# VH-VL binders against Exosome complex component rrp40 (rrp40): the designs that were tried, part 27

Target 1, 240 residues: Exosome complex component rrp40 (rrp40), of Schizosaccharomyces pombe (o13903)
Amino acid sequence: MAEVEEKGLLSYYFPGERIPDSIISQDGSIRLGPGLVFQKKDREEEIVVSKAGRLHQTGKNAMLIDSRTKRYIPATNDQVIGQIISRFAEGYRVDIGSAHIAQLNALAFENVTRKSRPNLNVGSLVYARVSLADRDMEPELECFDATTGKAAGYGELKNGYMITGLSLSHCRKLILPKNTLLQTLGSYIPFEIAVGMNGRVWVNSENLSTTVLICTAIRNCEFMSDEEQIKYCKDLIKKL
Key: E = the ipSAE of ESMFold2; O = the ipSAE of OpenDDE; V2 = 0.75 times the mean of E and O plus 0.25 times the DockQ between their complexes.

## First folded at step 12 (VH-VL; framework fv_solitomab_arm2)

Design m5 (from k4 with light chain Y90W; at its last look DockQ between E and O 0.01; V2 from the best seeds 0.00; counts 0 for: pae O 14.7 > 2, placed apart)
Fold by ESMFold2, look of step 12:
Structure m5 (fold): chain C 240 residues (1-240), chain A 120 residues (1-120), chain B 106 residues (1-106)
Amino acid sequence: as target 1 above (240 residues)
Amino acid sequence: DVQLVQSGAEVKKPGASVKVSCKASGYTFTDYYMHWVRQAPGQGLEWIGYINPSGGYTNYADSVKGRFTITTDKSTSTAYMELSSLRSEDTATYYCARKYWGSGRYFDYWGQGTTVTVSS
Amino acid sequence: DIVLTQSPATLSLSPGERATLSCRASQSVSYMNWYQQKPGKAPKRWIYDASWRATGVPARFSGSGSGTDYSLTINSLEAEDAATYYCQQWSSSPYTFGGGTKVEIK
């Protein structure tokens, strides 16, 4: 059975979506900032999103939509998770959430020659390292460790589940070998993980329910102390 | 330089126990699961189980679960496999092999093997 | 448990010939690896995730397959290729191996 996350504060909304009543305070009048409007339907008043963005509460009874769009800004040696958009003779065009679509050379894999070129399909996910970052050019990616030439965890990410929209600071904490959340989860649940500095995290385990549970824990842990993360993980495991 | 160095050959009697070590160097020990695989003389490879040294989670093949114990010592970057109540059919070469805790489903490095001989 | 059946058990060929090693799984798998083992030595990572060659593996080796049927091909066999090759699935625990195919040079 799949789990569905209900939208709330800090979720991304599109024009036309209704703000859930569970978020709306019933203590006094609600003040709508940019991106939100009152709309009447069948003599009922509801709050509807008028432009895309994240929902913020700016005061006790005040909300707005933050429409500022952030794209990933590539930096050399960042690990990223990309999606193959198209194939061509010398490689792939890869979406990494940056202003330009990235390039992944067909030879940028462990022990690959022109005779043994990889055959990655459109829509496939890859874990890669940014090898070239320039504001005015397409980023370049490689699926091997620059020093050893070995895959070292890079390459196609099969199966599993990807979450997006994580902050850079959060991703930096997750990629650390001694990350408290991941070590604690790893004492109870076997799983694989790939963390992209482009705010994307991929998890794979033996079943989707467990994978989604791990992804939920990762999304929720950003502002927890180490002690809070340990307690949270133990409580989460009890729900299994 | 990644190295997995296993303890020396063992000769044991039936009913005894054996503990094989696998000392890791050249990498962050807790970033890799340590697996154990055995190979009887003239036979193929049999997967035994693994440990996640960062969290301590273990998993064993059902056929061996009752007698095998996999442990680690983080301070020495060493994994251990203990096999109790030895039988003649436990005569084999025992290998440790590592698998990255993140993505990538394969063993990238193997130890040299430890031969355990069980004889009357 | 997922059973991997390798065939042939032994393959004796002359240098320069094409060798094809088969590995059939008892149920569909998503992750299949191949290891090379020389006598008295530990196995080595050879082909991973069906078709990727590990560092140091010559281009004459290729892997293919999906689902239940996988193969390892050596195009133009060389003397140093004499070894036993094992397939291994990593789709679910226990992570089982095939029985091996011993490649011999005439």
Scores: ipSAE 0.531, ipTM 0.794, lowest interface PAE 3.0, mean pLDDT 85
Fold by OpenDDE, look of step 12:
Formats: sequence, structure tokens, C-alpha cells
Structure m5 (fold): chain C 240 residues (1-240), chain A 120 residues (1-120), chain B 106 residues (1-106)
Amino acid sequence: as target 1 above (240 residues)
Amino acid sequence: DVQLVQSGAEVKKPGASVKVSCKASGYTFTDYYMHWVRQAPGQGLEWIGYINPSGGYTNYADSVKGRFTITTDKSTSTAYMELSSLRSEDTATYYCARKYWGSGRYFDYWGQGTTVTVSS
Amino acid sequence: DIVLTQSPATLSLSPGERATLSCRASQSVSYMNWYQQKPGKAPKRWIYDASWRATGVPARFSGSGSGTDYSLTINSLEAEDAATYYCQQWSSSPYTFGGGTKVEIK
């Protein structure tokens, strides 16, 4: 009996399906974005999906169904941030925001044997490289550098916060060695960052508040000039 | 409740200066950018500039750059815009509008507007 | 500067009819907002980030679009919807507005 994994965030929903209460923050008024509607059934208010797509949380009390077809198209050697959606004997199924679910072999890590393979949980985040990208096939991921065979930062992303829905162009700018925003932030605050080419960025810092601030800066600075970014960041840091 | 209350209407001659105020209340003043948008009579909206939460950075539209100055007084939670070298084309209703420093790229609250009339 | 062109300039419809307002950008934009303005009043945030309704905005309002083409739709017009709607981009400074579409209810 295929354990019907309880649909959560990032799960694909069909019209008419109810969003589980476990996903809905009980604190405050929920803001429904596109693809979600309030429905009264048996004197209880339910959130129901009106459009097919994936459920995204954009804020503490904000959700939407993302039906946007502009999905990340996997390309070989792209670094991506994925979320483990299921486990199978040989590895993991990973959501990387593409049309197809990616596969990550349990052995696709640095110096891993069958006995020492990482044990990733459903919901875990991974920084991985696309090793195989075919339009007609499920993309394959590896968590090591293709040239050196070393982890090189690939692997499980523990703690931190993941930003989703970034433009691919913004992500491309963030991975550049001389990124004004990240350099400026880094000069004031120590933090870790993983940038995925799939519109996802992971940040970890000393505390959640700082992490959120950094994430906010990353989101807000996409179209700012270098000068504006510097000033913006300096201003944000003063609030810490 | 969030409120942005602006100063009253002004009538000025060309070349004169005027300072418009926007007093904020009901929220943490230093958590928001203050933008200014103007609207000429019967026309659309035009973004003209903003000041960051700390007051240390400003940006202006080319149409007003060098003539308009935006400032803030944190102690009174008030934003100001000084309009200098006034021209007839500066005749408009001027609105202050706040934008959160963090997430969200929109104006969520607006002042009631200040009408500035420039006439010979 | 990013130029936003709204069409039509004026839209006159009867209650219950569907209204579609268009906003076209001179270049691709990532963030588009809509503001409602009634005569003699300040603009109000109405739709943000292309498709999100602001607090208090009726469900009959919807926003969509990407790239250069955005739209605001009112599924069933009500008398209270009479206003001018402005699109505004937040992709780059200057944060330009469209020319506005005036919605009139017959």
C-alpha cells in the first residue's frame, strides 16, 4: 500500500483538493494567492485549490498555487537546490523546480559507500549538481564536483532558510565571484550561501533574524545598481 | 492604524521653493522607505524619488533631480520633500507612499496628497 | 526607463460584465503592481506581484501576466469598481506607472 505521503508544501495539487490544516499557520489571517480559495464546507472554512500547480508559501500567512509553466529547465553541470520528496532503495527523488523530478543516487556523494551513504529525510534540502539532463528523462543529480570528485559544498543543507522563486538571471548574478551584494553583506555579517541555478538560494547565519534579513536583501536587490545595493545593505545592517 | 498625513496645499511662484511634509504614525518609521509620487491635474502618476529608512540614501527621478530633496526626521517620524526651483510643470498633487524595507515591492500606504500649484 | 502602456484608456461597461485591463511594458519586468484610484483620493494598493490581491480587494479582481504583458481582470463589475487603475513596475528605477485605465460603470 503506497503510503500516500501527506501532501505538503511544494506538493502538486489538483483543483478541488483541500490544503491540509497542518500546512496552514494557525496564527493570523491567511492570505490566499492565485489558485487558492476559501470554501465553506459543513460550517468549516477550508482552503481549496482552484488551479493545478504546486503549493508555495511566500510568507508566514501567505500561500499560492504556482501554475507557472516557466519551470527550471535542467542543464548539465548546473548547481541546484533540491528538496527530497521521497526515498527509494537506490537513492532519492528530488524536487528541483523542473517539470520532472530529479534523481539523486545514494552513492552520488564524496567517498560514499553503500554502508556510509548519507541518510536524507523527506523534506531535506540538498545542494547538488545536475549530472544528466535530458528533456525526455528524469534529471540526475550528484553531490560532488565533477572534476575533483570532492563535495565542494554539495550535499545536505542543514538549517538555514531557502529562498524560492528567484529569477534565473538573479541567481546567475549571485554566483559570480564578485557579487557586490554578497560581498557587502559578507563584510558585515558572516553567513553561508548556496546559489542554485534553478531560482533557489539557501542562506544560513548565526541566527534566524539575520538569515531572514540576508534573504530579504537578496530578494530586494535584484535590480539595484551596485551603489544602491551597497547603501541598501549598509542600511539593513544598522538594524541588526 | 497606519497613517500618513501630509501638509496642506501650497501655491508658489516659479523659481520659489516649498517643503512638503509627511507625518507617519501607527508603525515603526525606520522600517520603511518613503517614496514620493506626484500627479499632475488630470494626469497619471509619476514616481519622483525615495529615501531609505535610515535617511542616508536617496534616489530621484531625472525630472526632479537636483531640484528636489527628500529628508526624514526620525524623532518625529516625518518625511519631507523640498521642492526648489519650481516650474509650472511641477504643479501636481504630491503623495508620500511607504515601502517596507524587507519583502514586498509595492506601496502599501499612501498619504492623502499635497497639492502644489506653481503659477505666475 | 521602462515605459508602461495601459489599454484601453477608458473602459465603459455595465454592471456584471467582465473587464480586462492591459499593461504592456517596453521591456521585460519581474514585478508588476496595480493601484486603484478614485477621484480626489490617493491611490490604493490593489494587486501586487502581478497576481496577489491586497487586503480587502474582492475576489472578482485578478491579476496575471509575465514578461512584458500584464492584465487586471474584473470578472463581474460592480458600481464600486468605477475608478482609474494604474499599473506600476518595480523592476528598475525609475519605478514607472502606466497611463492608467479609467473604468466607468454605465
Scores: ipSAE 0.000, ipTM 0.498, lowest interface PAE 14.7, mean pLDDT 89
ESMFold2 (binder alone), look of step 12: mean pLDDT 93; pTM 0.942

## First folded at step 14 (VH-VL; framework fv_solitomab_arm2)

Design n1 (from k4 with light chain S93Y; at its last look DockQ between E and O 0.10; V2 from the best seeds 0.00; counts 0 for: pae O 9.4 > 2, placed apart)
Fold by ESMFold2, look of step 14:
Structure n1 (fold): chain C 240 residues (1-240), chain A 120 residues (1-120), chain B 106 residues (1-106)
Amino acid sequence: as target 1 above (240 residues)
Amino acid sequence: DVQLVQSGAEVKKPGASVKVSCKASGYTFTDYYMHWVRQAPGQGLEWIGYINPSGGYTNYADSVKGRFTITTDKSTSTAYMELSSLRSEDTATYYCARKYWGSGRYFDYWGQGTTVTVSS
Amino acid sequence: DIVLTQSPATLSLSPGERATLSCRASQSVSYMNWYQQKPGKAPKRWIYDASWRATGVPARFSGSGSGTDYSLTINSLEAEDAATYYCQQYSSYPYTFGGGTKVEIK
């Protein structure tokens, strides 16, 4: 005879799962924290998980889901793709997916002066290098190569298509100059790419359908061997 | 330093072929497209084609399509253009120019130019 | 093909004057560049992506525009600015250049 085990406190829950009645106190009202909601089913209330995580009891009649969200941890000299959130007198605030919003000085571009300041719009994507990463400070970004002072591909990313949520190990492989997938694709199709160590990759080519196809290939190749990547690319190109 | 050094001037008769070299140094050759742009005497610039050295993909302007071939020798980091069935209107200075295969949309370095003169 | 029309063909001005060079595209473009070319020399990257000055380009140069209308302005013309300036689109193949604007110093 096998017994059915119910989940309890500190168990991991996924969205849509119900919290067992056995762990809900009958003494007084219950208070729900983040990740939990009341829902009615068949004229009965039940507590349902709305965010993945572990169930914690925070008081006698209080519960929440402890979710861990992945954030990018800035490192000096990382290439990142950011989105401009706001403009101010001396530059831009840029979302790079880190705990703190990053700063991009208006002079941190090739050959600009206070009189010739760039005019980037809120919502624009930018390819930048992390120039300062300190846990006690907002990260700083620059849109030029530190050694040459030239743009070197940094700056505003126009058009194209961005995918997000790529693993750090995947991005490390993609950013290499001789990446097997990208060099194989580049043998047949011209395209531009920017790889951010913050899990963001931007691609642009002559048309959107080809751009999306390249982005799909990037997502799908993470665990392929070099030989598998080459075959995958050749099969994919036949569809063009 | 990045450098693009082109072969010397050529004088050709109509119907002949010309091959121009562009020797690259100071960078990873396969990380950049190599473009060719020509300029007839006293006239403006005309883009005529490019090669992606990593796989040999090429694209040519209609004005030279069928007569124009771009190749590379990766072991010497050299791009070549060859234009056949030469006509007097092909008289021009031919430039190689590079463009990064990643983000960025401009020619950052140019060769010094090679003058090709077609006359009978 | 995207046609780029530059005007004027020749601009003859005195030192200190403001020069404005126009480039109009036959359809909207996302990436417009400008190159400077002096006689006997290869073109040089001058303005990229409409308004960004390349390294070594003096602050008196500025670029502006979007869509189909672009311009290059020299705020206070100097003798060394005498050259031909070409706009170039890199938004779609084939890549095309404007016919050029020759800037001459009186």
Scores: ipSAE 0.352, ipTM 0.675, lowest interface PAE 4.6, mean pLDDT 84
Fold by OpenDDE, look of step 14:
Structure n1 (fold): chain C 240 residues (1-240), chain A 120 residues (1-120), chain B 106 residues (1-106)
Amino acid sequence: as target 1 above (240 residues)
Amino acid sequence: DVQLVQSGAEVKKPGASVKVSCKASGYTFTDYYMHWVRQAPGQGLEWIGYINPSGGYTNYADSVKGRFTITTDKSTSTAYMELSSLRSEDTATYYCARKYWGSGRYFDYWGQGTTVTVSS
Amino acid sequence: DIVLTQSPATLSLSPGERATLSCRASQSVSYMNWYQQKPGKAPKRWIYDASWRATGVPARFSGSGSGTDYSLTINSLEAEDAATYYCQQYSSYPYTFGGGTKVEIK
């Protein structure tokens, strides 16, 4: 009897596979991230994998499948970093690293009127939220918080540097509160950061050297332990 | 409650040194930068420097560079500023102000200020 | 250095009137804050990130702006609003303040 090794956290799952109940915390409401769906089978609700990847727990009651997909698939309410690729009368076409070019309406900013609309140039970077994600439609972006209508950090990213090609999992880790890497870096050097769920990170600091250092740290620390990250950052800072 | 309590007023002669303390309470001291801002009598605010949460990195304004030193004592949650080679132009009220290491680029709490008078 | 120019230097208005304070930066900034200072007191955080009211700040206060142009507005002045207001940029070293606008209530 082949001992069906009970798949746990960090195990690789295929679409259609059920997440074992043993992994699911029974305490409270479970939040499903990408790659997981609720399915009703035989009057029981089960969590089923919809995308191939590794199962990660992102919180006490939050889980997702990390599909090392090379291409970002837009999802509603994702924060993304995009690059303006063209202008049209009503707005901008924005590259967000997805299969489709996204659209950003010129009025999709806080307190913007037709007369006061931002004038973004081709090549400009924007931090935006995915407001519409449909497989059959071009993604739509907005540069304000959906709830408050405030900019909330969304908008043009001026100055700084953009890191591309980061894993989606790494980006997800970077947005977590009390991130060791960012805390460590921040304890030495003031910087601002925008993390996109599309594998892009934007960094700005006081000078180019520090910005490059921070970017380097972000790129290199993805697979490091917390202790290693701290040590690595300290060593990098010594070179400044 | 967050409190930043500074040392008392100082009167110094030109060429002397002054050291001002800022004792922090009500929060995790090592989670915040400590900035110093001064205000000459009847004038605006001037940023003059900061120390990072760990205490190992400082940055000073050009106007005080070479004469200004910020330090911290983590054990007492106290930040210090020292200004040497005092000039009449250094006469001002000096404020400590905290800034969180992470998000939020603002000074959220200020000390009550320390008046430093440089007079012959 | 980023120079912040505030205008007007002094604003004298009656209770109930609208006050508009301007802060212009010599170059584009990403983070603009406003502090309120009363005589003999330390500055207090008032508006942060251009448009967010600090805790305890009345709703009659609002901030707006982007790039090089920022403003603080008081919709209906009250006696307690008499103070000097400073804008401050936290975008680049050195961090700088505007010259301040003194709001006086007649």
Scores: ipSAE 0.008, ipTM 0.511, lowest interface PAE 9.4, mean pLDDT 89
ESMFold2 (binder alone), look of step 14: mean pLDDT 91; pTM 0.920

Design n2 (from k4 with heavy chain W101Y; at its last look DockQ between E and O 0.01; V2 from the best seeds 0.00; counts 0 for: pae O 8.0 > 2, placed apart)
Fold by OpenDDE, look of step 14:
Structure n2 (fold): chain C 240 residues (1-240), chain A 120 residues (1-120), chain B 106 residues (1-106)
Amino acid sequence: as target 1 above (240 residues)
Amino acid sequence: DVQLVQSGAEVKKPGASVKVSCKASGYTFTDYYMHWVRQAPGQGLEWIGYINPSGGYTNYADSVKGRFTITTDKSTSTAYMELSSLRSEDTATYYCARKYYGSGRYFDYWGQGTTVTVSS
Amino acid sequence: DIVLTQSPATLSLSPGERATLSCRASQSVSYMNWYQQKPGKAPKRWIYDASWRATGVPARFSGSGSGTDYSLTINSLEAEDAATYYCQQYSSSPYTFGGGTKVEIK
């Protein structure tokens, strides 16, 4: 029986793997850095790896996954936020923060015909799904759900602010259904949000001040515990 | 302990207005959304609207839109609902319900309900 | 609007039996809750986030589901479980309720 060496610190982890409880602080004050997310399973909170890499302890109660990846690598079915950089006859070239420029077909929208295709401008932001990701090809994007064919929130992002340079782990945390940060913020301020797996987040709210506040909170809370996030947000909102 | 105490039963004529209060205690009033849910006799629950903690944003169901107003008095930790142009279909028990503060999205505390009867 | 359809409308069972209540959404939802209501009383939160029991809810109650299909299960019914159970979604406004399932104990 090959003694499954208990993975610990400095061990290599893959996305979806759970961090063993034996290496997690028991005082409930753990702070997760990039590559780690909180998930609920069987009525218990667990720490799960969101990015492949090595586990490092950066403080008494702080851990992260060290992934040497500096750029977003497109993956099929990833939701991404892109910026239109050029137009061509069949669609758009879109910057999604990857090594390759992505392509978005003008017909890759819900219920669109050649005559009714969206007219996106250079500089416009789009929330899209990666429909094709190949090492030797430019990524392809679609602005509809793969299963239903509906827009499902995909499309042009208007009148908001885009945060760039977020970690993939942070973005993955933000898309969790019960995200403490977003729930806390939402309990005070109504807002729209699009989270891209490419380290980009788009936010829109009633006014610029509230939008900036939300963006600030999102950027600053990456390494905070849930309790810290709540407190931080409450304090931040007092400034409005 | 968290408590939501609502005002007493109301009997109104069609076309009249009714205002129901919900006094909150045991928590920081301005930290939570307050929702209103109604229930017609022998029927199910119907969400009808909410007000945000600051009192500056409201959202109403289409069924009551234009006739329904939610307000708050922070000094007394009280939420109010007002329904105008009352119809017989508005006869129901009205509940205030607090939305949970944390990561969950649910109503954690409810008022005892206020019965509003609209009859000729 | 998201429509929640609960089935059955009424469930009459004997003590000790297993009860399964269904709630189907017209579209996928992320936040599904269950409330218990007894006659003449306000609803009480019972199950939240699909599968979490509220404080004080007996272990015989369980919730499950995802997407469009959710269920509440009572493993062994007790007399005190007689009530109407409502599912409710908090994914999008309006925050709709199901029609309810009335659980009666024979």
Scores: ipSAE 0.013, ipTM 0.512, lowest interface PAE 8.0, mean pLDDT 89
Fold by ESMFold2, look of step 14:
Structure n2 (fold): chain C 240 residues (1-240), chain A 120 residues (1-120), chain B 106 residues (1-106)
Amino acid sequence: as target 1 above (240 residues)
Amino acid sequence: DVQLVQSGAEVKKPGASVKVSCKASGYTFTDYYMHWVRQAPGQGLEWIGYINPSGGYTNYADSVKGRFTITTDKSTSTAYMELSSLRSEDTATYYCARKYYGSGRYFDYWGQGTTVTVSS
Amino acid sequence: DIVLTQSPATLSLSPGERATLSCRASQSVSYMNWYQQKPGKAPKRWIYDASWRATGVPARFSGSGSGTDYSLTINSLEAEDAATYYCQQYSSSPYTFGGGTKVEIK
């Protein structure tokens, strides 16, 4: 049997997650700061996260989501993983962990026209390239290779699992050719991976348990030597 | 410019082996799985296996398992298939096709094909 | 193994007509692609992930479907569309293809 532990105060939350009743005050009205909204379900209200970040208690009956820690600073041509937070006729607003919410034009996909625009849902993950980075403007994203116009791994990240909070140094190592961890895992199991310079990594494989195992390996191996990574991966494969 | 250039046509006798090369250029060889797909004359496409050149993981279709081997040479960015104990039903055009290690489950580039004819 | 059944085997239509190619999977799949193949040529990526058009594919092509039932539609046939179209599932190994639908233009 698998056991699931509830998240608490100062835990990291994603949009759509519910705040557990165990941390909600039972007396007095609740004041919600940025990143939290009331949502009605089955005659009762529950508190739902609307912005990624850490839950902070700001007063006796006051809470907010603090999204300021470890902000990604967009740079042109960075690969990033974003989450769609709203959609409109001309495109999407995408959270990439930066100070400004990013824009993704509905036409910024491989071979799309006004009549064949994508219909990506709120909450979907997308792998994109930063096409415009300016400190005073919202970043712009594109889901195609700049030179070929082909998807080339950009676009919706279907299925799989995303981990967050990885250092930029770790992400740079993961994206390099001949990465020891990924090479070693790739000798034993097939998988797909997308690495965002915004500290987000997405993995997909044939089943969830294998996907979680790979994500665990990526998270745990940051400071291991190549030899340690190889041994760790071999031991980890035994659990399949 | 991505290219997958395969070796030339082969004529073989039953029971022999054939080795087909697929030389890749214009991209990082280890970022893509290399698949092999064959097509008998007048017939459809049949997936027969792949290799991850980064780690060496291979997977083969049951129809050729035990007779089929996929290898790579990273220094020349070349994938190879070898099919042994050839039968007349192995007569086909053999294609290499690549699949990105990231998101996107499709073959984006194909080699030109190598015709293997098995006859007495 | 997931079996893909394409129908019809051959579709012969006049220019300007609407063509619908069917692909049915023996069990639900999450990743369905279509490839175009002309005689003597390697297949080309045509429709990927059910409904996305590859670069160079005209807007008259569209893909749809989910689960076990998928289709490729050509809104107004042109002479250059004459080819064999194969569906392919990439959900589970072995990554099987359908038998193909040959589109002929009268």
Scores: ipSAE 0.734, ipTM 0.872, lowest interface PAE 1.4, mean pLDDT 87
ESMFold2 (binder alone), look of step 14: mean pLDDT 93; pTM 0.947

